# Ledger of designs, part 2: VH-VL binders against q9m4b5

Target 1, 129 residues: q9m4b5
Amino acid sequence: MQQQGSKSGSEMEVTWEDQQNINIFSRLNNRVHDLDDDIKSAKEKCENLEDAGNELILADEEMVRFQIGEVFAHVPRDDVETKIEEMKEATCKSLEKLEQEKESIVTQMAALKKVLYAKFKDSINLEED

## First folded at step 1 (VH-VL)

Design b08 (framework fv_brolucizumab)
Fold by ESMFold2-Fast, scan of step 1:
Structure b08 (fold): chain C 129 residues (1-129), chain A 121 residues (1-121), chain B 110 residues (1-110)
Amino acid sequence: as target 1 above (129 residues)
Amino acid sequence: EVQLVESGGGLVQPGGSLRLSCTASGFTVSSNYYMTWVRQAPGKGLEWVGFIYSGGSTYYATWAKGRFTISRDNSKNTLYLQMNSLRAEDTAVYYCARDLRYFDWLPFDYWGQGTLVTVSS
Amino acid sequence: EIVMTQSPSTLSASVGDRVIITCQASQSISSWLAWYQQKPGKAPKLLIYKASSLESGVPSRFSGSGSGAEFTLTISSLQPDDFATYYCQQYNSYSPTYYTFGQGTKLTVL
C-alpha cells in the first residue's frame, strides 16, 4: 500500500477497535451529562425534605406550618412527619439509583480511558465535558 | 462451543416466586461479558427484562424493577433471575443471552433455549 | 422510551422472492440496531448488528441498511429456511431503557 495522497497517514495507528472505544466513551459521556441534571434535581429535593424533617424533630408544637410550593397549612405534626417520610423515601431512593447508574457509567469510562491513554497518551483528548 | 441452558421454569400461582437458572459453557460469565434476560409471552414479541454487567452491577426494565433480581455465581458459571410477586402477565418463555454491546457491538449473540414460566391458579 | 415499529406485521411470500422488512425508531438511534430471526419453538438468532454488519454464519442473502430512525432488512432471494418471525432491536439507549424490540414481522408461505 502506498501513502502518497493519503490525508489520514500518521505515526500512530488507530484500529477499528480503538475507534469503537472512542465512540463508546463519547456516548457514555453524553449520557452522564443527562444523569447529572437528574441527580442535581433529586439531590436538592432529598436535602430539602431532610431539612424539613430535622426541623420538625426539633419543634415542640403539636401543630406545624407545612409548605408545599407556595401553599401553607397548619397540620397535625404526626401527619406532616408521615408525609415528609414518604416523600423522602421515594426521592432519596430515586437519587441513590441515579447515583449508582452514574457510578457504573463513570467506571466504564475510566476503564476505556486507561486503555486508550495507554496506547495514545497525550495525543488523545477524552474530555469529560 | 458457546452454550446457554436455562432451567427452573414451571407453574406458579399469582403472588408467588420462582428462580430461573442459566448455565453457561464455552465462556466465563464473569469476564468481559454482559448477561441479559429477555422474555416472550405466548404468541407475542420479545421484551427485555434486565442485565448484569461484568463488574456485577444490575439494570432492569422499569416494569421489572423491584420484583425481579439478576445475580450470578461465578463458581458455577451460572446466571439467575429471581422473580417475586408474579402476575398472570409474567407468563412467558424466559431466555438468557450473552451481551457484547460494549465490546463487539453484538447485542445478543448467543441465546439459551428458553424456559417456560406459567403464572396461573 | 424509544419505540420501535416494524412494517409489515405479517408478510406472505414465495421462495425466490425479494423480501423487505422495515423498522422505524421514534427517535434517532444512529446505527445501533440489530435484526433477529426466530423460528417457532426456538430462541431468536442474531442476523445483523450495527444496522448493516452480517453476523458470522448468516447467509449473504440477508442484508441490513439504514441509519438514524429508518432501517431495512432485505432477503434477496427467499429460501424455505427463511420463513420465520423477524425482530429489530435498538441498543442506542442507556438506563432505564437499554433495549427496545419491534413488535415483529411474521414471514409466511404464500
Scores: ipSAE 0.000, ipTM 0.524, lowest interface PAE 14.8, mean pLDDT 80

Design d01 (framework fv_dupilumab)
Fold by ESMFold2-Fast, scan of step 1:
Structure d01 (fold): chain C 129 residues (1-129), chain A 124 residues (1-124), chain B 112 residues (1-112)
Amino acid sequence: as target 1 above (129 residues)
Amino acid sequence: EVQLVESGGGLEQPGGSLRLSCAGSGFTFSSYAMTWVRQAPGKGLEWVSSISGSGGSTYYADSVKGRFTISRDNSKNTLYLQMNSLRAEDTAVYYCAKDRITIFGVVIDYFDYWGQGTTVTVSS
Amino acid sequence: DIVMTQSPLSLPVTPGEPASISCRSSQSLLHSNGYNYLDWYLQKSGQSPQLLIYLGSNRASGVPDRFSGSGSGTDFTLKISRVEAEDVGFYYCMQALQTPYTFGQGTKLEIK
């Protein structure tokens, strides 16, 4: 069948570009929700590593227990401190990258929202759930 | 500031049940193992039960095994002790304590912070 | 189960004098990693227990340097170099080498 691409009468016409913008907004909105979950997990991990590092500094012992399943291994404190610092740096960098990606997407969504709302006003719902 | 606030204690008859709660704040609750320790009137400290940070591992004193169940809800930062088939010997002040830090298999075992305690009395 | 035995059970001391408490375990608390899994706690009257020493000899945060822990294997000692009035209370040792975790009977430190 032939495609109908316009509203009849004086109603607003939905163009191919408008439909693409709506689709892009929907995909970006879904990505933001995925990023929020990833950011939350990364923040918790970064906080846990910060806590672990601070605990080792306060403990001042030469060796620490390292649990692998049901077996405890023991490693030099300096090695554990280095490992925690490396993991913390990696996790905090990952968190920063995720937050930058979210900011970029939120900016894109805001721009799309302005364009779509300017044309469709109250006839479109672009909620960020 | 680390805080542990206990509740749920009270008077109960032998064979009854009570559920204790311990609300944690000021630390990442899920990163630490949690422990219950009790103290009978005029007596010393007795370890009751411990639970890993994830809740995947639980440990019990022989005196309470099969009657008490330790659990936690990390989304609410709360530790629980379900006490069934209570006996006169369970009469004690029950303390919750922040136990081990468990981050990527690193474990430091000690009870660095304790709650104020909640009193459980079992009598007819 | 590992049995923990403290002595003395009652320790009257004059302020400014040293004090020591012994803790003995029925089995070695020395792990192959070189650590002794023995902790010391203080419970002041009307208060919850507080950590003093962990893993044999390490002072907990905020604990004055007059407190020290020593020993290895089955024999451990908590020493207070000069007792102060605020040090009164019950002292407990605890082994954390294996479950069940077990405490000593407690030592009451009191001012003469």
Scores: ipSAE 0.000, ipTM 0.500, lowest interface PAE 15.8, mean pLDDT 80

Design d02 (framework fv_dupilumab)
Fold by ESMFold2-Fast, scan of step 1:
Structure d02 (fold): chain C 129 residues (1-129), chain A 124 residues (1-124), chain B 112 residues (1-112)
Amino acid sequence: as target 1 above (129 residues)
Amino acid sequence: EVQLVESGGGLEQPGGSLRLSCAGSGFTFSSYAMTWVRQAPGKGLEWVSSISGSGGSTYYADSVKGRFTISRDNSKNTLYLQMNSLRAEDTAVYYCAKGPITMVRGVIEYFDYWGQGTTVTVSS
Amino acid sequence: DIVMTQSPLSLPVTPGEPASISCRSSQSLLHSNGYNYLDWYLQKSGQSPQLLIYLGSNRASGVPDRFSGSGSGTDFTLKISRVEAEDVGFYYCMQALQTPYTFGQGTKLEIK
C-alpha cells in the first residue's frame, strides 16, 4: 500500500570486471569471425576432394584428365587417387585444427555470455559476429 | 577475407565492345574456378560464363557464345570478360563469382563469394 | 537445359512466422555420388547475391540456423523457421548439376 507508485531499483552498475569480460568477449567474437572464413574455405576444399575421390571410384577409365590449380594433364587413375588422398589428408588436418580452435573460443564466449546475461539480462546484447 | 571487385562496365552502342575485369584477393586465385553471372534490370540471375582455375576450360551460355570470351591472368589475380557484338539484351549488372576448387569432374558446385557488380548498358 | 521453377514468386510474411519456398527442376539433380546439385541464394535490395545453402542442405558460413534446405531429385524446399526483417529480398535456387547453370525465377520475400 505504501509502495504504490514507488520506483523500484536503480540502473545496474558496470564494474571493472564486467568491462573486462565485455572486452574479452569482443576480442573472441572478432577472432571467431575470422576463423569462420578459414573453416569455410577448408571445409569446402575437403568436401570437393571427397567428391573428386567418389567420382574417380565411379569412373571406369585407367587414365583420367585431371585439373587442380594450373595443372592440367592426362594422368593414371591411381596417381590421381593418391594426389587426392594426400590433399584431402592435409586439408582435413588443417580443418580439424581450425574447428578445435573455434570450439575453444565458442566455449569461452558461452561462459562469458552466461555471466554477463545473469547480471545484465536484456540490458546487454552480445553480438556473435 | 575473400574480395572480388568488378570494373569495366559502362554505356555502349549495339555492335560495340566492352572488357570487364574482376580483381580477386584473399584466396589462392589460380586454384579456383571463376564465373560471370548477370542480372538485367528488374530481372533474375542468368549465368554467363565460367573458367577453370588454370584457364584451360571455358564454358558459355548459348546467348553469348561466339561474342563473349572469358579469360584470366593468374599472375595478376584478375578475371576478364571480353564482350563483343553487344546487343540490347546484354544490358545488365555483371557479377564476378568464385567457385570451389577445380576438380576432375569439371563442375562448379556453387558460388560462395560474389563481387559488387559492374553495370553494362547497351543502347542506341 | 534444366528448367528451374520456383513458387511462390511473391511471399508476404509476418515477422516471427515461418516461410517456405519451393524449387522444382525439370530433371533429377541427384548425382550418382549421392549429392543433390541444388543451391539457394539470397539477394537483398541493392546488394549482390549471397550463398545460403549449397548442395541441397548444407548451410553456408554465417547463415543463421533458422534457414534450412531439404528435398531430393526434382523437388526442393528452402525453409525459414522464423522470419526476421533482415530476411527480406529475392531468393533464387540454382542447379549446378550441368552447364548451363540455371536459376529459378526468384521469390520476393517481403514483410506484411
Scores: ipSAE 0.000, ipTM 0.496, lowest interface PAE 22.0, mean pLDDT 80

Design d03 (framework fv_dupilumab)
Fold by ESMFold2-Fast, scan of step 1:
Structure d03 (fold): chain C 129 residues (1-129), chain A 124 residues (1-124), chain B 112 residues (1-112)
Amino acid sequence: as target 1 above (129 residues)
Amino acid sequence: EVQLVESGGGLEQPGGSLRLSCAGSGFTFSSYAMTWVRQAPGKGLEWVSSISGSGGSTYYADSVKGRFTISRDNSKNTLYLQMNSLRAEDTAVYYCAKETYTYVEYSGGYFDYWGQGTTVTVSS
Amino acid sequence: DIVMTQSPLSLPVTPGEPASISCRSSQSLLHSNGYNYLDWYLQKSGQSPQLLIYLGSNRASGVPDRFSGSGSGTDFTLKISRVEAEDVGFYYCMQALQTPYTFGQGTKLEIK
């Protein structure tokens, strides 16, 4: 006793792969938000360390101000320069990795959107908060 | 298909300069770090330099620091290595490589595609 | 710098037999994210290197299932379950945990 027939042509099946793609998109979207905060922090630190290193090299006058304690002509400069370079390398390498991860994520999200919207159209909402 | 094509190699005398190029195609060039790896005749692989996708971060092996400069032009999908103050020990085949990350990585990547290499010979 | 040490340096193998290459790092390659930043590359004579295994144990696209990577921290192994003639070449491990990225000295696989 069915008055109307099938809903053929409008019904869609959500496969296991579809659900995994939706879950991956959600995780990637959350991750890109965290990355934006981390990138901002790392970029500021990397820039500050680069500026400090450049100031030390460019302004020889600064070396005089760093001669605290026992007089030893160029030791303060060498010590400070080495420390800044070590911190800069670590921080800038971290920034590089975060930027590359974000670039990879954005590319993957675009690919997932193409696949999911091709199948589901208006039946799915992939928010990029 | 992903392709990387190197050019610019040749013969140079010690103290000279060469500029290597690597043209990428088949992928979103600006989204990936790029790397130069070299191999001296009959020797193993040696990492030379890497550059981030944006070009904002560069890294160098101690043996080339201050002499070589890595750069990229994302509008042309091209990676460069400017090699100054060349030494005999810089003689090698130079490969460019695409560096790939998974979306959860916080450390370095892996080189999923390599170019054919370009030969640099430094001799008097 | 992280030092990578491979053994053996020369590995003659009869076709169809298994082969195993060891790679040791001077410090742990295990990151806090849970990955080991060790990759394996193959360079055939006259050719560019090609990726075999990435992040310790993941087989690269197009690489036959007879190749496998294992290990964690400082000790890693590349295994070939049944060596084929086309497997001849130099095998390199590489760490990408930190710069400078460093390669092992290479292992030459050759047919007996």
Scores: ipSAE 0.000, ipTM 0.523, lowest interface PAE 14.4, mean pLDDT 80

Design d04 (framework fv_dupilumab)
Fold by ESMFold2-Fast, scan of step 1:
Structure d04 (fold): chain C 129 residues (1-129), chain A 120 residues (1-120), chain B 112 residues (1-112)
Amino acid sequence: as target 1 above (129 residues)
Amino acid sequence: EVQLVESGGGLEQPGGSLRLSCAGSGFTFSSYAMTWVRQAPGKGLEWVSSISGSGGSTYYADSVKGRFTISRDNSKNTLYLQMNSLRAEDTAVYYCAKDLYSSGWYFDYWGQGTTVTVSS
Amino acid sequence: DIVMTQSPLSLPVTPGEPASISCRSSQSLLHSNGYNYLDWYLQKSGQSPQLLIYLGSNRASGVPDRFSGSGSGTDFTLKISRVEAEDVGFYYCMQALQTPYTFGQGTKLEIK
């Protein structure tokens, strides 16, 4: 195979704007990896609190066993319900915010890919690992 | 022109193993995510596994997690699916497909498929 | 997992008449970026699947304009304005919003 297949990379000038787009993509890609871990953690916490709240709604007990980390306590149902609501609101709002940030980043990355791939075709590789 | 050619299918006993290959040509292989999709006889399509362009990120259907491993050799323009602990329900035609770089956009080119039969 | 449900599963159509296939998802496929992560594929007898429509309504390269995709959120439709003999096969919708990616059960389009 000769170098004729790489003509698009050698024939087309890489502009300052193109380099900025590549740099932005790299920065966004690094951020999305961090966000994936944060989202996974927040999602698990939000789901656990949702499940706990639903179980409490179906129960008719005045006192319940409540666990935070590795600590267990027997507390009034109303107190547990309030605490679960507060924790759920905080955690689920945090999850929503992280998901919104990832969504914004993914949208920007998709737009950058479209621009860069339209100009460089298969001659550029935007790794997302 | 984009071409994807699968190979490695065959007949195997339950508990056995097979390694599928997909040779890509006509595009810069390392720039695109790749996917395996299977179809059991007379049934619909089922997504099996996807891999990023670099090979650094892999994704699996729950039915194959722990048994199948997707990988790629970008120097050889080849995608692989290592299938261990085969079960009768793994019997299917296995297609490789090219994605736009990021998985989840669409599968724009597909190979002809390779048949895997798991039978006693 | 997101469940995809297609209707009808069997669709006999008179040549030259329109055809419509429905696809419903168990949760919204509309991302806040404005895209619906739903694709449509056609598999003709003895052939590999081929892409028809991506991201809800965008026609793939080489696909005739008699094919169109519409819908948003959980309800999607693939329409063929005037069915031709070459359109016979199985049609599948697929969600690409999240892994695992899931397909509908497929719709067999036949000329009656």
Scores: ipSAE 0.000, ipTM 0.512, lowest interface PAE 15.8, mean pLDDT 80

Design d05 (framework fv_dupilumab)
Fold by ESMFold2-Fast, scan of step 1:
Structure d05 (fold): chain C 129 residues (1-129), chain A 121 residues (1-121), chain B 112 residues (1-112)
Amino acid sequence: as target 1 above (129 residues)
Amino acid sequence: EVQLVESGGGLEQPGGSLRLSCAGSGFTFSSYAMTWVRQAPGKGLEWVSSISGSGGSTYYADSVKGRFTISRDNSKNTLYLQMNSLRAEDTAVYYCAKVLRYFDWLPFDYWGQGTTVTVSS
Amino acid sequence: DIVMTQSPLSLPVTPGEPASISCRSSQSLLHSNGYNYLDWYLQKSGQSPQLLIYLGSNRASGVPDRFSGSGSGTDFTLKISRVEAEDVGFYYCMQALQTPYTFGQGTKLEIK
């Protein structure tokens, strides 16, 4: 978030409300960056769990290899399927919440941007990086 | 806004081939499983095939297994159904649909308008 | 394959009155995780299907609260508390427990 001025022309008055809106936009923008990283990580985990579950379904054996961190075990297929399903449900639900939070924040940022640009026009530049 | 647009349907002879496409927009295409469901004239719905978001896993109805191939190109946000060895009973409106949640197989929350496939001599 | 049977196949209803559609599966759709893998879809004339209810009882986004799903195991019900003219169409249940996913034969809801 950056306010840009010009050496020429008249300047618009910045009120306390305007400064609060600018500050809120900045905080939301920073939160979006954090969420993008979390969302990317969660998506990768969900994809890996989906692939693991699908490979299990395609397998012809009653016992499958399952690795969690440093532990490597042969477990009954039903147990592995249940574990993958539980992990996928938890991770994907978490991903959905992160995605919803980002959508909410982006909507708030858009509203703030409209308010600020309506008043300051090209006298303010709200960077979303 | 989520949109799914099917294309590629048409008239084909028994034993022929057709390739259906489904263009998706308004969602992160690679994160969602996609499916094809068909409906024969005056009949109910029949699930045909599903594919995972990554494209690494596919499932087929027994009636199409070995003849149809589901695939996707995530760089183009497009789902495909390659239909070989067509039979009269494959005559139907073919719908593509996306799954509601990331990296899940069900439910089908958004459906395309459908594309008509007619297999007749 | 799991066979899905709907009843009735034709359901004439007076506007404002309740409607009920039954769906029975040839085997239990209750998974060990506690969920019933049964979904409901509506197809209005000349339109694509749309999701109404998933996992037995969860309403899809945008679906009015007059629609509700209930049941467990092999017997499921879709209820409309007060039917409106816009509710006309074919209702389908679908089992989502295992492939091949299978639909019921459909119930045509029509206004008397």
Scores: ipSAE 0.000, ipTM 0.526, lowest interface PAE 15.2, mean pLDDT 81

Design d06 (framework fv_dupilumab)
Fold by ESMFold2-Fast, scan of step 1:
Structure d06 (fold): chain C 129 residues (1-129), chain A 123 residues (1-123), chain B 112 residues (1-112)
Amino acid sequence: as target 1 above (129 residues)
Amino acid sequence: EVQLVESGGGLEQPGGSLRLSCAGSGFTFSSYAMTWVRQAPGKGLEWVSSISGSGGSTYYADSVKGRFTISRDNSKNTLYLQMNSLRAEDTAVYYCAKGRYYGSGSYRYFDYWGQGTTVTVSS
Amino acid sequence: DIVMTQSPLSLPVTPGEPASISCRSSQSLLHSNGYNYLDWYLQKSGQSPQLLIYLGSNRASGVPDRFSGSGSGTDFTLKISRVEAEDVGFYYCMQALQTPYTFGQGTKLEIK
C-alpha cells in the first residue's frame, strides 16, 4: 500500500561532521583521478623499461644504442644494462607506492560511502568516474 | 628462478568446500599481484580471481562471486583460494599465475604459471 | 563482460608454412593511454599456459621473432611466419583491459 499524508517530512540535518566526511570523500576522489593518471604513466614506463631490459638480455653485441631524451649514444652493453635496471627499479617501486596509495584511498572512500549512504540514503549522490 | 606450486585440490561433493594454496619462490612475493585461472576438462581457460600484492584489492569472476575468496599470506609467500558451495561446473585444473611487473597493482601479463592442481566436484 | 571470439578453432598447418589466428573483442581494447590490452598465450599438451605476446604486439622474453601480434581496437591477429613442430598447442587471446579478464575459446594448432 502507498502511504499518504506526509506533507513536511523532516529532512536529515547535515552536521559539521557529515560535511567534513563529504569534503574528505571529494578530496579522495580527486586524488584517485590524479593517481590513476600517475599509475598509468608509471606502469607504461615500467613496462617499457622491462621490455628494454629483456631485449638487451637477448642481444649478442657488447655495444648498444641508448637514448636519453633526444640524444642517442653507443654505450657498452653492461653500462646500459645497469642504467636500465636502476631506472626500472626506481620507476617500478614508485608504481608500487602509487598503487598502494590508491588501494588505501579506494578502501577509505568505500567506508565513507557506507557511512554517508546509511544516514542520507537517496538524499546524497557520491559520484565517481 | 620463479616457481609457483599449487596444492589442495581433490575430490569433493557438491555443496562442499576446498582450499587451494599456491607457494611462490624466486621473487619478492608481496610485490606482485597474483591470479587464479581454471580449465575444465577439455575446455579453455577461465579467469577466476586476482589479488593485489598487498591483499588490499580483490577481483572475482561472476561465476564464483560470493562463493570463492582469494587471499594471501605474504609472510609465508602463499596465495589461497577458499572455495565454498562447490558445484559440478567448478571441476577444473586450477592454476596460479604471477603478474609480470613489479608493483602490487600490476595484475596483467601472467608471466609465470604453476603446474596446476585438480579439483573434481562430483557426487 | 567483454566477449573474446577466436577463429579458426582448429588450424592444421604444414611445417614451414605460415599460420594466422584471429581474435575479436565485443568492445574496443584500446585504452586512453594508447595501448591495446590484448595478450596471447600458448598451452602445449599437458603443460601450463605460457605468455607469448602482451599489449597487442610485444613479444614476451624468449619468444621467437617468427611470432607477431597485430591489430587495434576490436580486431587482432597472431601470426607465425614459419610454423615449427614445437608450436603445436592451444592458442588463447585474453583481454586485460578490465575485470573480469576474458579468454577466447582457443585455437588448436596442429601439424598436418
Scores: ipSAE 0.000, ipTM 0.515, lowest interface PAE 13.8, mean pLDDT 81

Design d07 (framework fv_dupilumab)
Fold by ESMFold2-Fast, scan of step 1:
Structure d07 (fold): chain C 129 residues (1-129), chain A 121 residues (1-121), chain B 112 residues (1-112)
Amino acid sequence: as target 1 above (129 residues)
Amino acid sequence: EVQLVESGGGLEQPGGSLRLSCAGSGFTFSSYAMTWVRQAPGKGLEWVSSISYSGGSTYYADSVKGRFTISRDNSKNTLYLQMNSLRAEDTAVYYCAKDEYYDSSGYLDYWGQGTTVTVSS
Amino acid sequence: DIVMTQSPLSLPVTPGEPASISCRSSQSLLHSNGYNYLDWYLQKSGQSPQLLIYLGSNRASGVPDRFSGSGSGTDFTLKISRVEAEDVGFYYCMQALQTPYTFGQGTKLEIK
């Protein structure tokens, strides 16, 4: 991804099809980076909502202290519990979908690596960073 | 939005040199192959050169082999065409184009505005 | 090199009527993956070329549905179902199956 020059092939020629496969790999690798960030964010949110729900279960009070910015409000426990459950359902389902997409892309990248590294082992760098 | 801006064209004498640049924005430049296409006055389109996403592979039309060098600087999102030993037949508008690959197939989905190269004594 | 041949080279059309442009390749553009590596470009006067159709039949983003591409192997057609004044310009087919990429000689579509 970090090469410059005018050299066109050498001992092992890069075919048009090889170039297509390299470009596809590059696009998939970029998508995986975006997905990793989204997955980390969604995972943290899902875990935070689970923790909030667990804390609420241990509470004995009917009214729960709820903070929005610098404002404190007392909200019925059942209302907060419902909101947390709704947010958790949505966020955890989103996380599952993102993880499924990543698995699909990683499988595609592995297939492309087998083809490209078999031909270009020392002449190409297909790192998943 | 995707944009490609060419520069570096001008008037030169036969045997002279020019360096063209193409600045890309609005897409991940380092992920795509890039191509130069030229058009002589009143004529059709002619492929000149292509470079892989990494710069590791380059391809040239027979008419420019040994005289032109394509290169890229992915850190600057810029494509180059070094043109040496210019001939009158190199007179053309030079376009850079993004090579988009969709399901293992290439096409030139975005083109720059072009830069004019005139080779005349 | 793969040679691309277009016909007609000049195409005068009455607005609202259909138009067709043919493109032939000296060898098959059908890859083993099932795709035809043929694209169509439009160049309007004083402007850069723009992509219309890729892989034989797929419309590029923003291209009106009155444009369609068809064909396989060595014979391809670009059709405009109802020509509008803004469609005037030079139409080029290009093969990208192998380097060098090669273009047809171009077809000038003009209003009669």
Scores: ipSAE 0.000, ipTM 0.522, lowest interface PAE 15.9, mean pLDDT 81

Design d08 (framework fv_dupilumab)
Fold by ESMFold2-Fast, scan of step 1:
Structure d08 (fold): chain C 129 residues (1-129), chain A 117 residues (1-117), chain B 112 residues (1-112)
Amino acid sequence: as target 1 above (129 residues)
Amino acid sequence: EVQLVESGGGLEQPGGSLRLSCAGSGFTFSDYAMTWVRQAPGKGLEWVSSISWSGGSTYYADSVKGRFTISRDNSKNTLYLQMNSLRAEDTAVYYCAKDWGYYFDYWGQGTTVTVSS
Amino acid sequence: DIVMTQSPLSLPVTPGEPASISCRSSQSLLYSNGYNYLDWYLQKSGQSPQLLIYLGSNRASGVPDRFSGSGSGTDFTLKISRVEAEDVGFYYCMQALQTPYTFGQGTKLEIK
């Protein structure tokens, strides 16, 4: 048996799970901000690739200038169209995975926030930036 | 890429001791609780012990309480399980798991502990 | 301690057919925050367990949408809408509402 000491009605105990949840929430919040930056970057890249593909429709040249990393080359238009579509597909697939990861993390943060706020109320601040 | 690698398993006689280690990489080790789960041959999963992110709180299954000690070294990204007074019933594959507080998202490959005469 | 009970313990399924596994807890896993602290894991032969579903109904990263979790309180179900050969293994539910964490006995899913 364990003898229990007296407690005030307002006394709160920080449990093992509470400590885990506080630390995990902080980490998840940082990860969401990183993901938001990555998602924004991926969206811009996908849009730029779509624009580049559309601009090729207006061009009347068989050879076009194309950049991959630090390399600039003049390549056949068909090759550029293929490369742009390939890069667009890869970028859009990557974007979808990043968005799925963010949704998972947001769900986890919502659960943690409710658990922590239900117990600690205004004793902690878990606002998203 | 998140990886958890267990080591330290082996054959020991009843009453002996073993120390298991679990090396974590690919994530911020100090941000997560860590857990040991075991599985006896042909049996299901059994929770053994958990440790909070800071190492300040530890929890044990009744079957191992007083015999096993969970600990961690966040500077080395390593989880430990000190197993004393081993019994035949402790024979199992021991898994370490990354613990979000309400689910285990990554598990190690397991290390086998055999306790027999 | 919270006791977790799975049914059936053995589940032979014809490929392409649906499958359901039940998990019941000895007390409610619904917390005051509105979430059910019930997770599902799959262990394939010779492999480590892997997370399938967390907090009752959320699919883990990389888990196909043919897997779904449902239920609340003390009665939970894992459903596979169309069983494939790669789904063979032991399925375990686990409660994470309180320590000690406790698992169900496991359900062996086999292809006929």
Scores: ipSAE 0.000, ipTM 0.550, lowest interface PAE 13.5, mean pLDDT 82

